# Designs tried in a protein design chat: VH-VL binders against o27280. Part 232

Target 1, 266 residues: o27280
Amino acid sequence: MDSMNVPEVLEIKRIVEESESVKTFIFSWDFRREVRPGQFVMVWDFRDEKPMSVSLIDPVRSEIGISIRRVGEFTDRVHGLSEGDLLGIRGPYGRGFELMGRDILLVGGGIGMAPLAALADEATARGMRVDALVAARTADELLFLDRLEAAGVNISTCTDDGSCGFKGFAHERLLTLEENHDMAAVCGPEPMMFQVMRILDERDVPAQLSLERYMKCAVGICGQCCLDDTGFRVCAEGPVFWSQELSRVREFGRYRRDPAGRRVPW

## First folded at step 10 (VH-VL)

Design N5 (framework fv_marstacimab)
Fold by ESMFold2-Fast, scan of step 10:
Structure N5 (fold): chain C 266 residues (1-266), chain A 118 residues (1-118), chain B 112 residues (1-112)
Amino acid sequence: as target 1 above (266 residues)
Amino acid sequence: EVQLLESGGGLVQPGGSLRLSCAASGFTFSSYAMSWVRQAPGKGLEWVSAISGSGYSTYYADSVKGRFTISRDNSKNTLYLQMNSLRAEDTAVYYCARKLDYWGMDVWGQGTMVTVSS
Amino acid sequence: QSVLTQPPSVSGAPGQRVTISCTGSSSNIGAGYDVHWYQQLPGTAPKLLIYGNSNRPSGVPDRFSGSKSGTSASLAITGLQAEDEADYYCQSYDSSLSGSYVFGGGTKLTVL
């Protein structure tokens, strides 16, 4: 088996421009290193290493895809790369999504659609019926709509500004959807995920939620996990958590951690 | 204090069934994934099964898959292991253990002995 | 067999230093998963000794320490005492398709 802890230097085979701020980088991949939707890899540009969710898993073409949003110095450098340039890839890491039942709901906000796009591919390949609620600030930031449609996914959209689909937030749109589902998978900003989780809980739909901030915990570099003098606080096997597992995380949807590990309000 | 207490072990003949229980106290049980780990007499530790805090996701070692079922009742703070089609090689002390961050185990019960013999 | 490899036994005299190795592969320790160590005194349940590669739980003496490099980890015990006679197990997580907790075969420490 290939070493997952040592970065492989891979050539960028293809770049797909998903939006003005998001690109998907496609690499040839040896599937002796198994990858599942919801897992992430560490992307190394030979200076810094950052966790990124896998957004495409294609064993037939022997390809993986990694979707990256431009938000800072590292991602600015990576966005400047071209087909034929090299990146280091280490992984995969973390707990992926688990599929159950026949009818599933995906709820994604912004770049949170990246791991859900990979999950949609697996679910449709298994013959499941997939409904996707795709949310963004504006129409230009809705991701993977063409790919989801090609896979046979039933798509609903919403934008904060009303430029596409329902005008409003994901949880507001979800309240107008009456379809019964066997499970849901949710990925996006924590406040959105918290609101969506509450609605799904009332409908008795088990939900899996993917939290980017726990990707570092999954590779053993998260220093924010605390120990109590009466026991231990466990962070779960991120980045994917079941909704009931998040009930003990008082900060979920209400607080975040700063670099020193302090609780700060959203 | 945080405690785990196993029960339900005993002598059973090959092909028989047994249900183990693990009573948890001193912590919010539903917030923690739980595992069963066994140890055959004079041998090392072997992970058997795990269950998420909600009970939705379950995991099994290949050696017990299809024969053992892990479950939990969060209203009773109790973890279970239903063991079917028991074999001589299943003879071991069975421990329940609470998940620690980064896939560790911080609290262990004292264990319950399962002997599979004719 | 065990997925992680440990020496079956190690020995030392009181006051000495011993090291117990734990060798994994690219799918577990090499994949970046943390290593945890457990102490099992004769006739008792395992007890957490080191978590997250190098951290000590409250009540564990500072003469116990852990480290990790590449596909391997080590437990170091300094200032050996008679009460340290026990079996020591390393444990990590393996990224095989369904995921699993994996243990080393255990190392019996004898204090001569």
Scores: ipSAE 0.000, ipTM 0.389, lowest interface PAE 18.4, mean pLDDT 83

Design N7 (framework fv_libevitug)
Fold by ESMFold2-Fast, scan of step 10:
Structure N7 (fold): chain C 266 residues (1-266), chain A 121 residues (1-121), chain B 110 residues (1-110)
Amino acid sequence: as target 1 above (266 residues)
Amino acid sequence: QVQLQQSGPGLVKPSQTLSLTCAISGDSVSSNSAAWNWIRQSPSRGLEWLGRTYYRSKWYNDYAVSVKSRITINPDTSKNQFSLQLNSVTPEDTAVYYCARHKYLEGFDYWGQGTLVTVSS
Amino acid sequence: QSVLTQPPSASGTPGQRVTISCSGSSSNIGSDYVYWYQQLPGTAPKLLIYGNNQRPSGVPDRFSGSKSGTSASLAITGLQAEDEADYYCQSYDSSLSGVVFGGGTKLTVL
């Protein structure tokens, strides 16, 4: 009876090319199953199922969007689909972002901008001032700039190679931005998120960080349900975590785990 | 596991300050996943949210527009409790007052027992 | 007046289905979660539905919630005498920057 745990077969209504490697797949959605920014869905191509963050939430058009980066066999197959083709979707899952105050900073790296683009829409609809720091390796990997601009977001960019905006890493750019924010939301590679978190902690800016690797844990298909040093139960509380809790986790930003569960450096 | 226990006087004279306390067990008032709320209930106004206090690397307060000029909600981390002060009370402030925990997704999942406050001379 | 509109009363007989509506606007139900609370006489409200349609542990599956546009609904199937209570919807209103409740519905089991 739990409609969240039953895959629904949906037709791809529209596909938006975000970059050479990222597409947003748009579906009609019954908002009786409400979706909030920071939540994810399981996308099923009838062979394999993968968690994907929701990047567009549009109750007016009755649509959701799911942004997918081409990184392997599953995503290659999904990128080969066309409008009118079918995908299975179940969810939403996980806890979304919590908004507070009047002034929010978004810091996104690569595909990490996907859940933050949905959050930007909600924050601007609530009348918040939104500043976004959009980071990528190269200009071609910067995502959602047109959408953020259309929403009235104040945008700063940085690229590792200097091909657009500030030349350098997200945390280096953050040091040059105004310090006065009521909250922040961060999503991207863990080393980036760790550095950004440290700066925000020094500024006493509360931050929520989305840990994409724990999305499978939230739906019970991952055996790892605890952040190593805290005893924090990821399946009950992820994928979005407050910065104060993550600062106590030795692995965050320093080590990852391979498929066998062994610690390996970033 | 979570329990909220209210205390404070049930009778307040018009123009005085109403003061109530909510003691928390089974959770921390500084938990960064919770917000601590005061809600009142009267026949004329129904359920009315008054405000909240919550900790997210620093303390925040939000107050309902209708009471914002005369309300204060304060946490006390040493005693694991939070309080309500409502200034310049009138008979219209007569209500049952509840403290309640709110979590982002779960809503108001734990409530105190309620305190009937009568504002009369 | 309450920000969210509920009918002041509803009634049914044991075994029937009853629905209670909650109407709002784009600044509340249209943009945020809906919650439902049951209040028995002399007690604090008890969380019945969260996140539009989710049940907390211990709430019977006879209770369900739904949301469409700027309106929400609580459905009670197989109505029982112990379901006689007041029911309140709740959301968050972005224009008021605050939590808002419905006016409440008194459910009478006939």
Scores: ipSAE 0.007, ipTM 0.514, lowest interface PAE 10.7, mean pLDDT 85

Design N8 (framework fv_libevitug)
Fold by ESMFold2-Fast, scan of step 10:
Parts: structure tokens; sequence; C-alpha cells
Structure N8 (fold): chain C 266 residues (1-266), chain A 122 residues (1-122), chain B 110 residues (1-110)
């Protein structure tokens, strides 16, 4: 039947407050189901279900973590939960990141740093040199800095207001950094990812970009997850795409679609 | 269904270059969801991973440190195949050589070629 | 010599349980998933277990994997004559930056 698509009710083992607006919920996980950085799960609060990226993958402790930003009614309810409370989890779903080469650049904006934190753990465990560019509006919204530092990641920060690191946007900061990477992984607001991709393309650095577009279902049959012009389904073909694939998508970085399928600018 | 078919000489003289080819059917050598590996097997060393080639935005190669100075793994997109060249061979390089596909999102080898016994001798 | 350590041989009779061990270190099994391959005489290895304990489609549930710390094991229950083969464990080694295999275990069905 659909035993692989049925939510498992899990107890919240631990909650980490990443910022005033972001929490990481940690669950015991049976690693019979392999989980890779860049994959997502459906989180069910017994009323609504939403896709969330996996931000911690720890087979040694048998734990996964899911980082959630407070942006609406569902996430407000989930943020109100405590250790010991229950959530439904199904998945994992989607295409994860790939590690290649020796030197990797991570570029994360806001909550987009969540799947990149899991990738950083894997890359550092494999002996790779990891540089992370962490971007946010203000210093208080920079995510996972302590975790990245503990992992041995070389961190650059930028904030729109200049309260930490470079004053400006991620792509502006990237222009001042050296071109010494075998690959990059990028996750954040789509306009940021578009600008970063263009710079990495000019530098001949292959990039993987994670798209967190509107989704109605986690299984790859759903047409609502399609990209314009290519027919790619984010939940089946993504959420991670190579920059070469995204350069052929006219919508990328220019406009998005609302729940009714209408084009809206970023 | 993906299938790998190997070809190349079974005898190579010491100090010469060992050259093997792996032809791919059912997938593209430039598939961005695969990596193409060479692995050898000998009674004294068991299974040894030698290296891989894979395409994303450009071609990448990773090589085992033990052979890095002597090994080249090259894709050929026109023939949909990839090759192994191992320079300056010695009798220690005598082994059964396998090509194998790794689904890059999982770190296991899901498809193997039939194997080629290569003997390094006069 | 292989990076991961397996016993060179194991044996059993039809219907019995056999386990094959695979020992490593913190840089390989301790930090990464373990995979198992079955190699029948004259053939290439075939994936038997991935992700420490998952079975690919077509692999009987008589085969199971487990991992604890820096060691892993493959268990075969209800042993059958056709299970007579060489078995190899595989992981990734962080310090070597590469794929590593066990030395292999020759399973004999008596």
Amino acid sequence: as target 1 above (266 residues)
Amino acid sequence: QVQLQQSGPGLVKPSQTLSLTCAISGDSVSSNSAAWNWIRQSPSRGLEWLGRTYYRSKWYNDYAVSVKSRITINPDTSKNQFSLQLNSVTPEDTAVYYCARKDFYSYYMDVWGQGTLVTVSS
Amino acid sequence: QSVLTQPPSASGTPGQRVTISCSGSSSNIGSNYVYWYQQLPGTAPKLLIYGNNQRPSGVPDRFSGSKSGTSASLAITGLQAEDEADYYCQSYDDSLSGVVFGGGTKLTVL
C-alpha cells in the first residue's frame, strides 16, 4: 500500500533555539531510511502538513533535526511545542546535495542555511575544506554559526545592515572572496541564489542550488511543483538542481507562482 | 536497465600502460546523477577502489592516493564509455578490474561490469 | 591488506543463522554508512545491504545488516545452499578521502 508515505508520530527529543524566529526540532530516527543533506520531510502537526528541510543528520546518535522559521499559523503552532510533544514526520523526499572535489563553498541566506548545515557536517567529516558564506538581514538572524565553527568550517558573514561581517548582500560579499572552490552549494531566497549562480558560473565553479518553492505534496506526481519551461518537479527532480539545469529556466530569479499558479515578481 | 561492458587486453608487460574501457548502455556517461568507478580485486589486497569520473557542470576525477600518480580515468561522451589508464605497471597490478556505477546521491555501487582479468607479466 | 577487517571464512548448515563481522575505525564505519555485497563465484559483486540495514528490491529478508560504533555485521537466517559466496563490507574513509572495502569473507554452506 503506501506504508512508505505514512506519517510516523515522533516525540520531540530536544529543541534548539537558533534565533528568535528559528528553532531546530530533534527526533530519534530509525536510519533504515537513509537521509542525505538537501532532502526534506513532511511535518504534520495533526492539522496541517508542510515540507521542511532536514538540518541535522546524526546516525551515531540516531537523530535527525528539522529547522523551522516562524512565518505563519502552522509554524507559530509548531514553535509553541515543547520537548516531549509529538509531531508526524514522513519522508525523506527529494534529491539531496552531492559532494565532489576537496574544496567546497556553501552560500546560505536565512533559513536556507539549514540544509547547508547538514551538508557542512558531512563535508567536514569527509576531510573537505569548507568555506561558508552566511547571509542575513541582521546579526541576530545569522544561523548555525556556533555549529559551523565547532565543525571547523571557515566562516564569512554578511548582513544587510552591517551589524556583523560585510555590509551588503551575499552576492556582493562573494565578489570580494577568492575563487578557490571545486563546487558550491547554495540555498536561500531565489533572487539571492540567482545572483550567486551567475558569479559562480563566471568563475567556472559548478553549483548546486536548493529550491524551496511552494509545494502541495511530497511525492513526485504533483504538477504544482513544476518549474517553468522544463517540466522539472521540485519534489521529484529537486529540490537540489545543478546551475547548468537552472540556467535554462526562465522563471528562476525573476518570478514565482502563488498557490493559484499566477506569476508574481520576487 | 543500465549495463556495463568491459573491454581491453588481459596481458600487459611491466613498465607499460594498462588500458581498459567500460561501455555504458541504458544511461549516459554524462548523466548528472551517476559517478563512474574503477575497482580492482586481487587475492592479496581484496577489493580496492581506484577512482571515479563524473559530470556535473564540468568533468571531475577522484583517485585513490595509492595510485594517484599513475592513474587516469577519462570519459568519452561520443562513444558513451569511460576508460582506465594505469601507467608504469608492476606485477602487483595483476588483478580483476571492474567498472561500476555509483548513484551519486547514495554512496554504494549499484551496477557492475563483468570484470577483466589483467595479468602483468612478460 | 584491506582497511576494514572481516573474518576470512564463515560456515553453517542449511536452515541455521550465520553472522559476518566488519570492523573499522572512527574515520570510516564510525562516521559513515556501511554497505554489503555478495559475490557468487565467477561474477561481479552484487549490492546486498545499503545504509547499514536496508535491503534493495529482490533481496530476501533473510539478509539483515546492523552497525554499532566502529563495527558492523551481516546476518543470514535460514541459510540456503545458494548463499555460498564471498561477502564484502564497504564504507567511506574520511582520512583517506575514498571508498574502502573489507577483506571479504568466504561463506561455506556445509
Scores: ipSAE 0.007, ipTM 0.499, lowest interface PAE 11.3, mean pLDDT 84

Design N9 (framework fv_acasunlimab)
Fold by ESMFold2-Fast, scan of step 10:
Structure N9 (fold): chain C 266 residues (1-266), chain A 118 residues (1-118), chain B 108 residues (1-108)
Amino acid sequence: as target 1 above (266 residues)
Amino acid sequence: EVQLLEPGGGLVQPGGSLRLSCEASGFTFSSYAMSWVRQAPGKGLEWVSGISGRGGSTFYADSVRGRFTISRDSSKNTLFLQMSSLRAEDTAVYYCARKYTWGSFDYWGQGTLVTVSS
Amino acid sequence: SYVLTQPPSVSVAPGQTARITCGGNNIGSKSVHWYQQKPGQAPVLVVYDDSDRPSGLPERFSGSNSGNTATLTISRVEAGDEADYYCQVWDSSSDHVVFGGGTKLTVL
C-alpha cells in the first residue's frame, strides 16, 4: 500500500550550486507523501540507487530539495545532470527530527548541515528561536549560510583552518556559545557528533543526532545497519536518535564499519 | 541539582500489586533513559527494567517479564514501576537510576523497600 | 544470559593499591562501569566506559578493560574506600543490563 516504495521519476526543476562539491537538486513534490526534516529518500539514476537526506521541504511552492556531495561514481554522474533531466525518487524513509520547546540549537558539520537546513525552516516557521553552529574544514565548505540568514537563524561558524569564524572544531566553538536551549539537533562527521553530544549531555540539553552513513538498510541489506552492542538499526530506528539512546552504542564516536561489517577505529 | 526521589514502597502479600514512583528534578527528564535496579537484603544489584527517554522502548529482566510494567510521565517528571503477581523473591530495595554515557548510571534514587510476605 | 564474575572479597592495607576484577566472555568489546556502595546508601558511579571518571572523583580510581577481564584499580587506598564494588555492562544480545556479584573491599 505504500507507494513510497516505488520510485517516481521526477524532472530536475532547478539546481543550486551550494559549493564546489555540493549541489541541491529541486523537484516538484506531491505533499500527499509527507516529508519531515531528518528523513531521507533513495535517489535512482536508472543505474544505481543511493540514500540522500532531504535538505528543502517547501509545501508552499510544492518543492523538495536534495543536497548531494560529489564523492564517488554515482554522485559524479548525478552532478553531471542538468535542469530538465530525470531522476528516480522513492521514500521518504526513516525517523525525522522532533521539535520541542522554543529555543533550539543546530550543530552541523559539512554536508550534515543539509538535513538541519530543512529543520531550521520548519523551526523558524513555528516561531522558534534558532541558533545554528555551522562547522567545516574551510570557509569554502560552509553550507547554507545565506539560506539560514534569510530564515532569521542566528549563525555561528567555525573552520578548522580559521578561514571563517572561530578557528577550531565544532565542540570547541560550542563551549563558547550561550546556553539555554530546549533541544539540539546535530548532524555531521561522527567524531564531531560524539564530542558535541558529550557537551550537550553535561548541559542537560536533549539532543537528536542523525547517523546517515547506514541508510542503505532501506533497500533490504539491514545487516550493515546494526550499531555495535545495542542492535540499533539506523533505517528502522533512525537515522535520527536521541543522545541518550546513542549512549547505549559503544561504537558511536569510536569505531566505524568497513564494507564487510568489521569494526575499525576512526 | 539532579535529584531522584522515591516516595513509594511498602509491605505486600504474595500475589499482590504495588506501584513505585520516582520523581526527577534538575534535568531534562525526557532526554534520559531510566531504569529500575533492585537489591535483595544482603545481596547484590540486579537490573529489573529500563525505558527510553521518550518511552517508545521498554526492557525487562526475565525474572519480572509479564509481571512488571515500566512507564514514565514526562509532564510530571516521574518514572513508575507497576508490580503485579508479587513473590517473596521480589523483596528488595528498589532504586530508580538515570542512564548515562554508554549505559552507565550516574544518579540513583535513595531506594525504596518493598517487602513481600504473608 | 551474560554473566559477570567478581571475587567476593579483596583486602588491602591503607596506602596500598587494590585491584578488583570483573570477568566476562569478550568483555573487552563492551563498556564496563564501576559502582561503589557503602552500607545503607545508594550506589555511586566511580568509573564509566572502562576508564573514564565522573567529575569530582579522585584520580586514585582508574579502570582498564581488555580481553576477558576488566579491572578497577584504587591507588593509595584510604579507610573511606571500604565498600562493596560492582561492575556493570549493557548486554546487546539480551538487551539487558548486567551487574557483577559485587566485591567487598576491606581496608585493614
Scores: ipSAE 0.000, ipTM 0.402, lowest interface PAE 16.3, mean pLDDT 83

Design S1 (framework fv_cemiplimab)
Fold by ESMFold2-Fast, scan of step 10:
Structure S1 (fold): chain C 266 residues (1-266), chain A 119 residues (1-119), chain B 107 residues (1-107)
Amino acid sequence: as target 1 above (266 residues)
Amino acid sequence: EVQLLESGGVLVQPGGSLRLSCAASGFTFSDYAMTWVRQAPGKGLEWVSGISGRGDYTYFADSVKGRFTISRDNSKNTLYLQMNSLKGEDTAVYYCAKRSYYEGYFDYWGQGTLVTVSS
Amino acid sequence: DIQMTQSPSSLSASVGDSITITCRASQSISTYLNWYQQKPGKAPNLLIYAASSLQSGVPSRFSGSGSGTDFTLTIRTLQPEDFATYYCQQSYSTPYTFGPGTVVDFR
């Protein structure tokens, strides 16, 4: 009777083009089944199933949004769908973000801004001061800037090539920011998250980090998600972890696993 | 300052073709869906066509389906409406409008360009 | 396609009056309803979106309400600049559709 383990076939109500490679798919949702920022759903196109973070949570309209980057065959097929087409949705799954204190720093890289956009909406609705550091390789890959601005978020941008905002990586930009925060939330490529976590730890800012690869492990599909290192077992938790929990995992920020389970450097 | 400026409206004979343009400025054009809305003389507003920010999705009212095509050139910040097989009932002021991210409302409109289909 | 109707088709009012215009959808559109004002010879202006959200720069005397199939636009203490035609529009699904309009004339 666990409704989270059964895919529900839902109609795509709206599609928003966030960038050349990212679309947000909006569905009706029954909020008797709660969804929190940082949680994910399994998206089924009737051939393959992939985990996707929830990027919009709108109880007033009874809708959720799922932002999907075009990175392979599954996401290419989903990007080819139109309003009115059907997708299977299973979930939500995983631990959501926790909010505490009066102010929060969001640090997002690429599609990692998707779960952070949902978090920004909740944090601003709760009256928190929200600062966002939005990072991408180029200006064309910066996501959700207009949505964050509409939510009242203070935005800093950085691009690797300098095409928008600070020229450099997220952690380099963070080093130039003096403002401290009661907490932080971080989502993006693991090397970025590792460097950001180190800086926040040095500043004594508790941070939550979202590991997208762990989403498969949380639902029993484990090829790249189990980080079984000294003193920490991630299989029953996530995708959101506190920095204190994650700092003891030797694999974090150093290695990923291929489909065969072998360690591959980032 | 957001501005939309339509051009191309002229007198055309029935069965003729016409291409309308809409030049956009003051916002990141490629981030927003765009739409065409028309208004026949003394009549109400009629939605004609819409296009997604990247141009991957296009939509049409039944009255123009198969005759009109919508396109955009994001490098030039310009929206287009190609009108073929024009009929007398296509006579209207054609407005270009910017569509909101999630809500689908039209927050900025051009001044309109008049298309007259008559012999 | 979703059909939109408005009532009344026209009304006469004086400065200082409060007026209401109703809009009905042929099926449920949740809160995906927008209201526009069109002054003679000009392009439409957005007043209300998402059934009840006031657009920036629009006077607070304008308000919207409703959900599902029935919606209302209310103008309190009508001003001279409010004599115009008002349209509702659903943005729930394509093709988007407008109501036939309500003409608010000086009495």
Scores: ipSAE 0.000, ipTM 0.429, lowest interface PAE 13.9, mean pLDDT 84
Fold by OpenDDE, second read of step 11:
Structure S1 (fold): chain C 266 residues (1-266), chain A 119 residues (1-119), chain B 107 residues (1-107)
Amino acid sequence: as target 1 above (266 residues)
Amino acid sequence: EVQLLESGGVLVQPGGSLRLSCAASGFTFSDYAMTWVRQAPGKGLEWVSGISGRGDYTYFADSVKGRFTISRDNSKNTLYLQMNSLKGEDTAVYYCAKRSYYEGYFDYWGQGTLVTVSS
Amino acid sequence: DIQMTQSPSSLSASVGDSITITCRASQSISTYLNWYQQKPGKAPNLLIYAASSLQSGVPSRFSGSGSGTDFTLTIRTLQPEDFATYYCQQSYSTPYTFGPGTVVDFR
């Protein structure tokens, strides 16, 4: 896997517009290099490099997809690219999701649905029952609904403004659902994940959660993604963690560190 | 070249304890889950235990749950199986095997070490 | 737990024969089924993974097929070195489980 640390220059094969602010960039991929849902790659636009979750894994078509939300200078540049343009990709890195049981619950918020969409594809391919709670601020920010539905996922939506589905937050919608699952995978805003994790723990549902932190090296060397007290490196030990692991992380759901290392409350 | 070498198999009395080791080489050890599989004399293969690449998650067969523990030292490229409260039915050749990262098959096996539990 | 069964438990064949071994899972395991060959006193060797993918170095006379609950291993033009015990194994979910094995011996 040492060779994976060298960025491979890849041509953008296809671009899918998921929403006004989210695009999925599709690349040809040599699957001799394995990749799992929940893992991330480092995307290099020859000026800057950012970690991005893999949102599509298609061994049959030899393709992967990376979904990117437009949030800053780097992503602005990337969103300006066209099919045929080049990006550097290195990875994949980190620990991905593990599938267990027969029934799985996916809880995603915003761009957090990216890795969960890939997980959904794998789970459904395995014949698992997949329920997905898809959350967003507004209806137009809900991601991958058509894709999930086509895969056979049972979808429940919630929006902050009530423009689609349940009006409220993901954890509030979850409280209204009484059914239990064998496993849950969660990805989204950390405050959402924190609340969702608590509910799942009370219900004795094993849960995996994907964290987002400032990651620079992706190989566990720089320490910028290190979590307080535990020393967990999100890029190396994560980004996917079990709820039991995160229960040991004091900062989880409470604060994060910015690129300068300062504590920033959620 | 991938190599797996088990050690620690000996004769032990019922109720006793034993720790097996598996030395791995030829691959990035921490990237792959490892497993123990055993085979009683003249019998079939039985999956015993598995551990994730980083050792964060462990799995056990019901037959050994509560008695066996699995661990690894990635700095030493070594897999361990701690066996407590051993029973006669635990008598077997114990294999360590490398699990594929993606598909979950066991692509490399050691030659095994014999554990005999007898009074 | 997922139970695996195999059929037959044993079979006798001659060099040059084509044989088929079947494996069945108690529930759907998609294509998460692997085949191993074991000779007496030796460790198992992986033959087929993902139901139908041939492991590197394995002769092309070995092939696997199936999905869901029913799987088959086929050996075309049986060679002297192919007389052994064959096991199927599901890797769909833990605990992983093996079939009871099929002994292929000389007729």
Scores: ipSAE 0.015, ipTM 0.532, lowest interface PAE 8.2, mean pLDDT 92

